# VH-VL binders against Exosome complex component CSL4 homolog (exos-1), part 4

Target 1, 208 residues: Exosome complex component CSL4 homolog (exos-1), of Caenorhabditis elegans (q9xxd2)
Amino acid sequence: MLAETLVAPGDKVLDAIGEYRMGKGLYEANRRIFASVAGFVNVYGFRDKSDNLVQVIEVRRSEDQLDNELLPFHGAIVTAKVMAVGLRFAKCDIISIGDKVYKKRFSALLPKKKLRPLEPELSEPFKNFVRPNDYILAKVCEDAEIKDKFVLSIAEDELGVVLCRGRFGEPMQKVDWNTVVSTRTGKTEPRKMAKVPQKCTLPTQSVA
Key: E = the ipSAE of ESMFold2; O = the ipSAE of OpenDDE; V2 = 0.75 times the mean of E and O plus 0.25 times the DockQ between their complexes.

## First folded at step 1 (VH-VL)

Design d7 (framework fv_dalutrafusp)
Fold by ESMFold2-Fast, scan of step 1:
Structure d7 (fold): chain C 208 residues (1-208), chain A 124 residues (1-124), chain B 107 residues (1-107)
Amino acid sequence: as target 1 above (208 residues)
Amino acid sequence: EVQLVQSGAEVKKPGESLKISCKASGYSFTNYWINWVRQMPGKGLEWMGRIYPGDSDTNYAGKFKDQVTISADKSISTAYLQWSSLKASDTAMYYCARHVEDILTGYPDAFDIWGQGTLVTVSS
Amino acid sequence: DIQMTQSPSSLSASVGDRVTITCRASQSIDSYLNWYQQKPGKAPKLLIYDASSLQSGVPSRFSGSGSGTDFTFTISSLQPEDIATYYCQQSYSTPYTFGQGTKVEIK
């Protein structure tokens, strides 16, 4: 996937729509997803009426970026880019809130203790969850010991990595909730992938 | 006190292997990144890579990925930098340095404690 | 990779002079910039972290300022023991990168 990549009409964005809802600036041809406008690729999430997190992919023009009048707030679902992974936290830039992309990036922290709801004894390294340059869906939260900084969590099942790239800049494809595969090399890597909710098909009853 | 003590100077020929060390004392070795920094004679500082001893996670600068191996031994609080085949262009001073990322104290990513350096000379 | 450029490459000043060194990043690094002092034959020493915070035990004549892409390091009153090469370093993103260094000498 191609987050924040500049695209022109006709450029391929995805090999298949998969679990994403198709947003603005895209079209489908031969089961592939292409840009219909010039702009940049964006992925965002929102809670639907049933409280399911829906993930949308779109192409957005630069002039549509938010004026920074809506700051990230507690409980908000944001898209963020992992900038660096440190000892006890990852440093992230918040890129968008819902369908609104910020002109200014907001620095945020992703603590190791907020990678999963049940903490291991710190036996798993950070890289098994997120890596530099990954794009994540995260929830803005509070941490009693961190002040004057935005804090992110990907602990909920519906949060985590939504876009990541391999060694050659190629998109990685989700294999399962904790594994991605290179579209170029076929090599797998661990990640905590955001889960997309699935709904059951209603049974059909016969009419005699 | 908190210290990083490096192994002594080395004089080698091209093609030889070498492993230099950085021994930590006075702090919890497994809870801090150890960085390796190269300084060629008369030149500036170059970050080579780092290791987190607690889980042996490593990161390398692209230029050094195929040139060196960084490792650590938790049982003796020692980090290592290794070459399989030295070149004359590896002649440099090599420093190890501790990386503090404690956000609660207001200390961002900085190299607060440095080893004294290991001079490696590679000549025919 | 983030490129760090220092200016000047070298300078000579008299004891008591104000010395200023600048550092420019090729992209915004917020305040994730450190300054190190390296005396001849010695390992580097951290002087300033987070662009403007003075490391414990470092004399108050050293200071730093700036954010984003442009940063400044100042010695308010140069002393003989300040003869050294000074390096800026970004800690915003790996690979960590240093400026080329500024050699400070006394006339």
Scores: ipSAE 0.018, ipTM 0.459, lowest interface PAE 6.6, mean pLDDT 82

Design d8 (framework fv_dalutrafusp; at its last look DockQ between E and O 0.06; V2 from the best seeds 0.00; counts 0 for: pae E 11.7 > 2, placed apart)
Fold by ESMFold2, look of step 2:
Structure d8 (fold): chain C 208 residues (1-208), chain A 123 residues (1-123), chain B 107 residues (1-107)
Amino acid sequence: as target 1 above (208 residues)
Amino acid sequence: EVQLVQSGAEVKKPGESLKISCKASGYSFTSYWIGWVRQMPGKGLEWMGIIYPGDSDTNYAGKFKDQVTISADKSISTAYLQWSSLKASDTAMYYCARGTYYDYVWGSEFDYWGQGTLVTVSS
Amino acid sequence: DIQMTQSPSSLSASVGDRVTITCRASQSISSYLNWYQQKPGKAPKLLIYAASSLQSGVPSRFSGSGSGTDFTFTISSLQPEDIATYYCQQSYSTPYTFGQGTKVEIK
């Protein structure tokens, strides 16, 4: 299932956990991932106490959603959906900040120059990095030429695609940070995948 | 029926300007890329560049950058390739072709081609 | 730029023969590889896209395979109308370079 999808207990969320860490509201059975509570599927990233980026998939209840009055801010790590791609920009919707899902979607642009760090001219087409309907982990930033929209970057190694689907709507599995493979056809596609540190730990759940 | 119809053959002298055309029909002109491909006499195919007529976004191969101009007029569904000052080395067959970046895996393949425009530049 | 190298540069075969052409990329291009046919005096025609997918209206005797850097194009049973030059093209990174071509002739 895609992020933002409403699920009930027992609904399948993923065929396999892949490179994600399993968060709250999920359980594994027969190598498949299921919802343990009713709510919305959410994917988020954070830096652990060793400053390593960790990516988590979870199910959150609807009452945990963020009021739309809190705007995305410069430097925030957000989850966004790629809506359309062009030669020089992708159009995105910001759907969450941290572990909080917005009730409203905020329109944003992902410039081609923000796909890789320190590149004078990026000759590869956008489709090698992101595609429509991908979910990305990105940083909100500023751009000298874009003044009236939120601007995103995935240039940092830890940022990039966290969830994507192939031509038939099937889940894609990460092969490495530049390649995914179709679970249906076995064919590969390029993407800029988000990178998760090998020794990451999840946040401690409060039980008090 | 998708068609790309190119302007007729040209015979020119070095230093002259030239603008050749590629008229598209049978599809939404602004929804697909148009590319230009050169084939010098007896040689293979060379990718020159592409334009997205919807917003005129262009990309050129390095050897053709600043040597030619690719443009489009969406009101008449026509793409253009033009030189401000022709050289004898510009003698070649020039094809336009339709491609897309928004198809999944194959967005940049050329699925329909024009008939070609032969450009001859000699004194 | 990504260099595309075809082999052989030309070949001669009899009607009914199996014909195989190879194309090698200077770096991985995943499956972003197209095959075109250009008959003498004609514009090129797309035959295969995405390394192995047959374009609509193309006879099933044409096929393609490969991923990464090494690709093959096959005509399972050569026909007289298949006399042409065949080109591979990568569509991974601009400029979308073509191979040098393989001329196919009948003995």
Scores: ipSAE 0.005, ipTM 0.488, lowest interface PAE 11.7, mean pLDDT 80
Fold by OpenDDE, look of step 2:
Structure d8 (fold): chain C 208 residues (1-208), chain A 123 residues (1-123), chain B 107 residues (1-107)
Amino acid sequence: as target 1 above (208 residues)
Amino acid sequence: EVQLVQSGAEVKKPGESLKISCKASGYSFTSYWIGWVRQMPGKGLEWMGIIYPGDSDTNYAGKFKDQVTISADKSISTAYLQWSSLKASDTAMYYCARGTYYDYVWGSEFDYWGQGTLVTVSS
Amino acid sequence: DIQMTQSPSSLSASVGDRVTITCRASQSISSYLNWYQQKPGKAPKLLIYAASSLQSGVPSRFSGSGSGTDFTFTISSLQPEDIATYYCQQSYSTPYTFGQGTKVEIK
């Protein structure tokens, strides 16, 4: 049942370990089992020294390079939706890798420190950069502090918000690289906008 | 056992400064957020702000920004809430509470609370 | 800021009664909602997190449900020790705002 299920770091694999032995690529939090790596859920069985059947659940990366490209990888440019904005991180769902849109969404974190090349002042709120329901172009990157989730960065000028809506659900228009305006109210809001050529079509435009 | 012990009740006059404390024990102090919540007499709970003692990352509600300072001393596992100049309107119960380990999974609920510090400001 | 609105502001019920409290967010907060109990003269206590997850050590008569903007807190069988004010809190986006509270009394 769990075999060949594609998972990403932070995805829940099981509500409880149950009869399984936890293998590689998994971690336990609040008695729930989560993926620590991107890959496929694999269950295999063996008989122990007492001739008991032991079932092990693990997450394996595909040995096929082509299959690995189907998962977010370090250095990849992705389109993600901002789901929530916390204190240190924004929660995001990766919806596409490059130009390919996937049915499977991957959870990711956007650290506050990865919003700009220079560390933003602690006093500057996250909402000045991204807000929930924003679509962003981001780069998958490594973070020494975060090992169990995909990590995103929008620090590069070419990365940032590509689509956002106002409080009434109206589309926002880009004024400049740091500002959008409501098409309904005319009110401006701060956003870190991606410097993307206008001719570029974004998959998120059809989903919003 | 996780415990948060707050400093005792304070009676102050308007214009005076105040710093109240919240000492944590029973867990890794630098791994969890500490938040402050205000409760005015007969009123509801108000989220003031939080601090991550590991790196002193601090976040304030707009209402309390620049009105109070939240800090922490990780060497003694203590968080602080301070005023430079108290007002009568600052009269309230103040609670410290432990937040979640990381705010990226379930958010930052407060799972352990201090007993509260009553601050009374009157002329 | 996200506003949280609880209903009702107060209620009185008999021991053994089912009690229901609702909380509405001004915008979608997914499942990032917590419920607290505050007894008179005491600090708040976390009962429910992530909309429906029961905090460790909390009696099973307490439960939560909902997602998006509408949430429900339920006491399946009200006990005398449940006299308190209950608060919802969103942890979706900072500031993590509280509802105004619901005072629960026993008849």
Scores: ipSAE 0.020, ipTM 0.563, lowest interface PAE 7.0, mean pLDDT 85
Fold by ESMFold2-Fast, scan of step 1:
Structure d8 (fold): chain C 208 residues (1-208), chain A 123 residues (1-123), chain B 107 residues (1-107)
Amino acid sequence: as target 1 above (208 residues)
Amino acid sequence: EVQLVQSGAEVKKPGESLKISCKASGYSFTSYWIGWVRQMPGKGLEWMGIIYPGDSDTNYAGKFKDQVTISADKSISTAYLQWSSLKASDTAMYYCARGTYYDYVWGSEFDYWGQGTLVTVSS
Amino acid sequence: DIQMTQSPSSLSASVGDRVTITCRASQSISSYLNWYQQKPGKAPKLLIYAASSLQSGVPSRFSGSGSGTDFTFTISSLQPEDIATYYCQQSYSTPYTFGQGTKVEIK
């Protein structure tokens, strides 16, 4: 199951917690993660007590959604879905800000120059970093060339892809910072994966 | 005046290599994209890929990524389309075209086109 | 990839007739659609960009409309020099795909 998937109590969300920290609305049985409440699956970035950005997976009820009164702001860490890839920009929809999920999606652009902190422009194609339908942790930033639009960056090591699917809709498993593997075919694909702190490699207690 | 001038017609055999050119003049070559479009005999237009000469950034249609290489030489304002090993199915008219953004960062159109290079591949 | 389907594949009309061509995208492309004209033996020419914006130097009898998945291209009064094949192209997501073309002929 990936972000924004509707679930009922007892539905399987993940085959293994992996690098996620387990949030609310979930429980673990035989190393598999299940929904304990009805709602939708959400992934967000959470700053732990050591100020490390960690990936949290949770189930949210629809009444917990934000009314869009708080717009995404400069410096905020958001979860976004990649919608389309252009020549110099990817088009994304912002899903949530921190642990608050928006009822309405906000359009945003992810510039190629914000994929990693290189001084020359990247020669690699977007698909080595993000692809349509990927879910990413990104930072809201400003760009003088892009007016009247939210601009995202995944250049920092802690940002990047948090969930993605293969050709058959199967979940992809992280291998390292730039590689995922199909749980169905065993084939690898490139992605810029969000870095996780060591604490998140083991099952952890639920967080708010 | 903006102008794109392509190299002349080519007749090749399967397995041969080929590099065709598109020379730009009348504008800042490094400030615009150059795209390549294929048209097989009696068929429609097919987008192959595009290059930004200012930094050689490329974007390919998946079908063509492993079949051709798009490059540019900014010192002579020329873009190239290259095959390492031609197939009979590569027989087509190939157009280069200048790409611009009508929305400052998204959406593009081809506002000026080269005259085309006819490539014929037969045994 | 986004598929673009044009209708009709060909049409014949008389000088002065209103000609309408439609283009359908397999998914929403907002207004990121261009229309090109290709005369026999010639390179394509841009007529319309951003679904409805007329390219400089193009006669006002050409127009475009639509958004999302359904788009229309119109020639308000067909002239002999308008005999050509017309193509739509989406520029919303790479690869930027073309429709199959609509051949316009005079009766």
Scores: ipSAE 0.217, ipTM 0.660, lowest interface PAE 4.0, mean pLDDT 86
ESMFold2 (binder alone), look of step 2: mean pLDDT 93; pTM 0.950

Design d9 (framework fv_dalutrafusp)
Fold by ESMFold2-Fast, scan of step 1:
Parts: structure tokens; sequence; C-alpha cells
Structure d9 (fold): chain C 208 residues (1-208), chain A 121 residues (1-121), chain B 107 residues (1-107)
């Protein structure tokens, strides 16, 4: 929840075990998650053995950052920060690719048409999906109209906002796939939240 | 074709309220951001903020966030910049500008002629 | 906030001279930079967008280059009508910020 927040050993990172898989630099005590090392909190996504997107929370040291040798590539899952929202595009900085955090951010665009799989143009404003300073899980993709910039999509259910803050800088808590609530004021705001994948038990075929 | 026409010059005293306008024509008003830019006498350009007229969503530069209010009335294709209490330091030329926002390029293609605001006792 | 610094603050040159203005960003802005011309008593006018693209109707003597933190704007052969103040402006992140301006005068 607290991506890029600095912590010291013993600091509480999460109030309860839950949505995120625990990565490095953390420990659990009394159903709460604490930092075991000094560093910054990071949230990232990766595909597991069954191709499910898994969200991981960890504490990273600055010396573990990539020297920008691995560029974002088509199909990669990245963590990005929303910098500004326009009418047709939001501008983002790519922070990490999987479990590797970049030393230098890469500029990227998030087109409005990549917010939902079958979204009609101009149907809803960007603020109902993402806002400046939100952290998102996104897939690197291609767009015929955008050739010299990285392009992101959050259209898949497993992609979207992983961390956001309210007007006073307070953490927002996920309520459901499209709603967050202020931990300070109790007021709700719309966001497209990244979904935690769940196991399917009884697959149904379209034709028997 | 595209025009932004701003309201006329204003002379005010400190503490007075003021609302200046930017009337758009020749395009779909709700399809483009309107930005406000300040230029103090003999000084450079300062971005104040912008509004999306489709839903009145605003962004402000931190310096101006508690100084002014940006609003828009899409029924008459007009954007506004408003002060509740003017200061002498608000003396400046104020420009509105339409932001192009396509294919990742953002720039001010069309500008209003400017509104000169003078605040003095 | 991203600080934009122009150099020089003012210059005086002769008709036909090559004029170069530089703009430096306090952090990497990729190519998200525009250049505007403001003639005395007038609103600014877009000349160059996305660091190097010439706006329609703008004379070819104007050009832009650069990426990252260092950008240049060039007038290949200064004309009398080019008397103006020139501004760079970044659109990489909010708040949008302008350079302080470079005043160009003819000798």
Amino acid sequence: as target 1 above (208 residues)
Amino acid sequence: EVQLVQSGAEVKKPGESLKISCKASGYSFTSYWINWVRQMPGKGLEWMGRIDPSDSYTNYAGKFKDQVTISADKSISTAYLQWSSLKASDTAMYYCARQWDSSGYEYFQHWGQGTLVTVSS
Amino acid sequence: DIQMTQSPSSLSASVGDRVTITCRASQDISNYLNWYQQKPGKAPKLLIYDASNLETGVPSRFSGSGSGTDFTFTISSLQPEDIATYYCQQYDNLPLTFGQGTKVEIK
C-alpha cells in the first residue's frame, strides 16, 4: 500500500495479512506485517507458474536498483506512477519491471482507450480510473498512433491502481474494484483498482 | 475559426473580489483543456492551472491553489478565473489558452488576447 | 516542481545572424518541451512542440533540438519581425513550467 515509503526495521508496513504476497525485507507478527530491513516499500507484479498476475509487497534497499539495462518491452508488467492526466492520454513514469526497480524512470503514455477492454471514446473522465500521483500496475503495449514512446494499458482486470493517497496525503483503502475510501475522512473516491487473481474451480465451456 | 475571447481590463482595490472570463468558439468546448497563465508586468509566463470543461476537473500549480478558483460553464462555452480577495501582487496580464491533447503532444495552440488586472489603492 | 532555466536572459543581434537560445530542465523531461514566441503587447504563439516539431505556418528558419535536460532553439537568419521574447515550456509533469524567457532585440 505504501509504495516508495521509507521504513526502518520494526516499522509496521501493513495492519493485516491480505492481498499482497510477502516479498523480501518483511516479517509477520500477530497478523501484521513489519519491515525487517531499512529501505523503501515497493509493490510490484509478476506472473506465477499458472500465468496469474500476483501482487508482491517488499522492502528494497537503494543499491538493488537496476542500471536501466533492461528496457520495458511489449507484454511486460510494470509499476508506474501517474504524473498527469489529459483528455486522451495520461502521462506516467515507469518505476519497475517485475521485481526490478529502475534507477531512472521511463516516460510512458496511458491512452484513455486502454483503460477498459471495450470502452467507447469519451464515455467517462480519467479521474474515475486514475489520478495524478497514483501508482499503477500496467502492461506495456503498442499503439499504432504512438511510435516513439512507451504505451501502457490497465484494461485487464488484474491491472490498475495499487496505491493512491487522498487530499491530505493519507493512504486510501480499497473497497472494491472501482472504489477507495479515505482512511482519514471516510469519504469514497472512484479508481480502477488492480484485482487480486483468484483460482477457478469449475470452468464452464461456451458450447457443451 | 477557433477563438478565445477574454473579458476587458479591470481596475480593483485590495480586498475586492473579481471573476474574469474566457469565451470559446469555433470548436467543441468540452473536448479541450483550458489553461490560465499569469504574466506580471515586465516578467515571464507562469502557469496557474487548468480545467477540463467536460466535468470541471481542475489542476492547479501549488503557488495558486489557495489563491484562485478556476471554473467553467459548458452551456455558454466560458471558462473563469476568480479571486475572493485581491492583493496588489495580483496585478498582471492573465491569459487563457486551449491545450492540444492528442497523440501525447500537449501544447497551447490557441490563446486569448489577455485580460489586464490592476490592483491598487 | 521542474525548474526551466534559459540562457541568455537577453541578446541583441544583427539581421541575418544565427541566434541560439538554450533551455535546461532540472530533471529529465524526455522530449516534452515546447517553444513560444511573444511579441510586445501580444499573447504568446507556439513555434515548436515536442522539442523539434515545427508548428504549421511557422517559418523554417526556426528550429528546436535536444532531449533529456538540455534543449536548444535556433533562428538560422534573424529577421526584423523576430523581435520578441522566447519561452521554453515543459509538459512532462504538473505543474507546467516555463523558462524565464529570452528577450531578442535587433542592433
Scores: ipSAE 0.024, ipTM 0.589, lowest interface PAE 7.3, mean pLDDT 83

Design m3 (framework fv_murlentamab)
Fold by ESMFold2-Fast, scan of step 1:
Structure m3 (fold): chain C 208 residues (1-208), chain A 123 residues (1-123), chain B 106 residues (1-106)
Amino acid sequence: as target 1 above (208 residues)
Amino acid sequence: QVRLVQSGAEVKKPGASVKVSCKASGYTFTSYAIHWVRQAPGQRLEWMGWINAGNGDTKYSQKFQGRVTITRDTSASTAYMELSSLRSEDTAVYYCARESPYYDILGEAFDIWGQGTLVTVSS
Amino acid sequence: DIQMTQSPSTLSASVGDRVTITCRASSSVSYIAWYQQKPGKAPKLLTYDASSLESGVPSRFSGSGSGTEFTLTISSLQPDDFATYYCQQYNSYPWTFGGGTKVEIK
């Protein structure tokens, strides 16, 4: 079926299993996939641990509400807070997904190898990309070394730091993709800045 | 500046106990682990044990079985290592060192070290 | 326990020399760090994950190797580099260190 096709419960969505992984709002009968709810057919993708593009098909309700117990999913864009930086990983807490803020924070790891795409990173420290207490826009992904934990990437141009503060707690202002400037001192610091999407939801100070 | 500062040198008699402190500053103490490593004069570095500063979980080397205890005080951002039943062979410089909190999954190297504490055990 | 064997125990070198020291693990490991220690001082991290250079460490230092054989290379020895060097595996508890390699003035 075409993506964005309107369906009702019992409508056939797909003639064969194998092209897509089944997501929400679907059921299988007689080797065919049917809608279990009314809504629109949606397809999204993510990269698995072997870097294979995985496509998921689902029926999405136009007013779908996030359950606070629903886990962040692969390919999702989330807002996270950097909690600590190590040599190979930064520890982050996932704060929100899309427009919905979670009541529970989910622990996630941001590997150093997922800070930039296809570039040598050995001698560049985390502080040139993210620092503790920064808020980032990140994509949930998989990693071969990390099992049963959420893994984040900021390698794509639209991902990275969306809010950070200087040494005095002052807001920092974006200069370009890799530079912020203190609103108090005028001094610059390196950061990998996100090209902020229109629907990005920054967490308030009350959730941090 | 990220720093680990240790307590001063100690002189102990065989059979006594020693407790060395390691005070952290410049980072969020509870987000990292602290390891203890010793070095006898002219000898290799020897790992003794660690503590997760956040949850208090510890793990010790079997060589120090029943003799070492590592603790922390989160309000003081300080880790402690106590070694009991001291022998002359325990004469060494004792170091604390910092590691990322992820090491139960994927361990990391020690990026920050304390200055060391000389413990001398003599009659 | 994984045993770490370094060679040589001592080497004599001159400023400007290329120095290579070797570390052998008793079983295959992926996570090796190298530390520099000067007399009376704490160890300083040079490299981690076999080949990653720690921030602030001069580019003349490099780590390499995989499996059981690892090396630290100093491409052009400087006066500040006369020190003892230790390898460490952090693949499996207990963490273990090599016996050290003392780089002395020739």
Scores: ipSAE 0.013, ipTM 0.505, lowest interface PAE 7.7, mean pLDDT 79

Design m5 (framework fv_murlentamab)
Fold by ESMFold2-Fast, scan of step 1:
Structure m5 (fold): chain C 208 residues (1-208), chain A 121 residues (1-121), chain B 106 residues (1-106)
Amino acid sequence: as target 1 above (208 residues)
Amino acid sequence: QVRLVQSGAEVKKPGASVKVSCKASGYTFTTYAIHWVRQAPGQRLEWMGWINAGTGNTKYSQKFQGRVTITRDTSASTAYMELSSLRSEDTAVYYCARDLGYSDYEWFDPWGQGTLVTVSS
Amino acid sequence: DIQMTQSPSTLSASVGDRVTITCRASSSVSYIAWYQQKPGKAPKLLTYDASSLESGVPSRFSGSGSGTEFTLTISSLQPDDFATYYCQQYDSYPLTFGGGTKVEIK
């Protein structure tokens, strides 16, 4: 989806908005979310006035892409695509910073020690956190061992996977902070999911 | 300092096997992958395969599948490449090179110094 | 297999010249690395991810391109730069290298 998914007006983007806030270029009908403009689907995060990280889903026109002169900087929340996973690091491409989508991707590393807080000895495999082709919200950070590349962290609760696909290309739905379920097969897979704070109310959340 | 040091030159007869070693130092051996690339005199670089130093999992180029075996010894921080059924066209400098551990689709840094294998009758 | 074609095969240049080497992939790729190889020595990484300069490599080297067309540029050739240069794709297996471009003294 994200940046690579082209949509036309009337195309269904999501079966339910879930934890996302609806941004521009979308409309709701019969509790489903559709594109109102032609463009590409984008997800970004920003900190609200109470320092809560809000996830926004939107459709952008190609003309809305901004010049690629703002480099990722330490502390920034970026959207990145997981390209490949190694033994100590996952390789990622930074796609956007806040609501600005880069014309050129920036290479970044996601170290295994930055997948969870307080667990530098993490023995769980990468696949329990992120997998190739997952889209993540991540914080750009410093690492004393990595000086020539951008470094990402998803250790904070509000960071992690925001969009992922199953084996058949089907969208996965969040079940818990560490679990997604295939919308096609009903089978679960582990992921470190980005958490929406309790105070954030989304349009499709069930209220009693 | 990160370094890869290879075993010395080998001279083999057609039909023999050769085993080249690549000793790693200056980093945690089991968190990276080692690739093998050869270069015949005056020819292009040719990728042969790789090994995940931690798991021992391997991937080979189809051209060498069935003749090449890549292994490692974690206690010695050493990777090995064995090529069997040698032919004269296998005469080449054989290099080991480190994958930076980000994936199995990566660039190589550093490289070993190379091992010349000469196959002649 | 993705075939990598380099041009020119040989390039004669003088110190101070701007040198451009081209690498063409037989299908679209996102990941290209460039290496420098001097006679009798192992290749040395110059750039990765098409345009990212490896630490310790002089800033006169730069990579660019996308899709099927990639270039390595040396902005002001130095005596230490006479060598053979190879591109490599790491988008898919098997990993493949270009045929090489030899930069020699004019």
Scores: ipSAE 0.000, ipTM 0.457, lowest interface PAE 13.8, mean pLDDT 82

Design m6 (framework fv_murlentamab)
Fold by ESMFold2-Fast, scan of step 1:
Structure m6 (fold): chain C 208 residues (1-208), chain A 125 residues (1-125), chain B 106 residues (1-106)
Amino acid sequence: as target 1 above (208 residues)
Amino acid sequence: QVRLVQSGAEVKKPGASVKVSCKASGYTFTSYYIHWVRQAPGQRLEWMGWINAGNGNTKYSQKFQGRVTITRDTSASTAYMELSSLRSEDTAVYYCARTDYGDYLSEYYYGMDVWGQGTLVTVSS
Amino acid sequence: DIQMTQSPSTLSASVGDRVTITCRASSSVSYIAWYQQKPGKAPKLLTYDASSLESGVPSRFSGSGSGTEFTLTISSLQPDDFATYYCQQYNSYPYTFGGGTKVEIK
């Protein structure tokens, strides 16, 4: 719900910045993150000057969306929404590529075999990695067996869930690489969370 | 231990019906599809249809549409395949086989990983 | 219906040989499984999604291919591998099997 949620200036976006780098359209007050402009919440992967993938959260205005689509391509890091989970595939919609948000969504599949590195057989259920309505950072990859669709992988440590909601639509907070906690109930749930490399702990940039 | 155990061999006359059972154990029956596949002596495997053991939805090969009925009993963890209007060319070994449910939006499945031992159905005289 | 054609129908090989079995679909498919069947027994799943190895199946078995041409390869044939092999497409209903390839002792 939070991602792509329409917000107005002064609306609370997050209770804490966590591992996100603060992008445009946001400000910090009382250790909470608020919208400074009207628009929708967006999360994307950003390569810093040292080529480390960093998660950025921002408020994007509709007029800032990509006018011409840069199609997803092999090796690209994209933000996708998990639409549904089966036993061996999750259906996803690609939302953005880097800092560019698509006006139209691209259908993609996230195979169970691409949830962990070098795991041809994976016994754990999908729900321990991703769930419907989760937002993920994923790498576009090739899989000759999957017809007429983009294929995603979250196997690399820097990839995985970047934003998810609990049962009541509340934001979840990252605890560690495989655990989130409900901001409403205090209960934990498993997820494969996208990791921030140790060298990428940059100070939160606050814009008053 | 995951197992599918089928009923015993049947001998039928042309025009009769046969009903073969497939009892599942060692897993959550309602979370999987059950396929029915037959093999005539010396011939290739032939897919007949499947049932979603959870909701009872079925899909049949057009060749058998109108003659085949696949059902299940969730309390007994058993699937059934009934084939009517039997002919001599229906003489075959009939197998049930389990499939992991695929992407529920796309209705795909992923190989038949556990098979019953087979039931020989002979149609003659 | 999608027709699945296997070649060769029969293949004679020795232990230690590299064996390659081909399966051709009458139209483009993405979802192929391979099965091993021994006389009097039910088929056993070897690979699915063209190249994914089923749990418990030896690594000498591998599937590959895309579009209309698919292969099953046994890198170093073992005594237990003399059997009939079938490909199956599950791209479209009705699901269809190849005619089988019998791998027998040379």
Scores: ipSAE 0.000, ipTM 0.438, lowest interface PAE 12.1, mean pLDDT 81

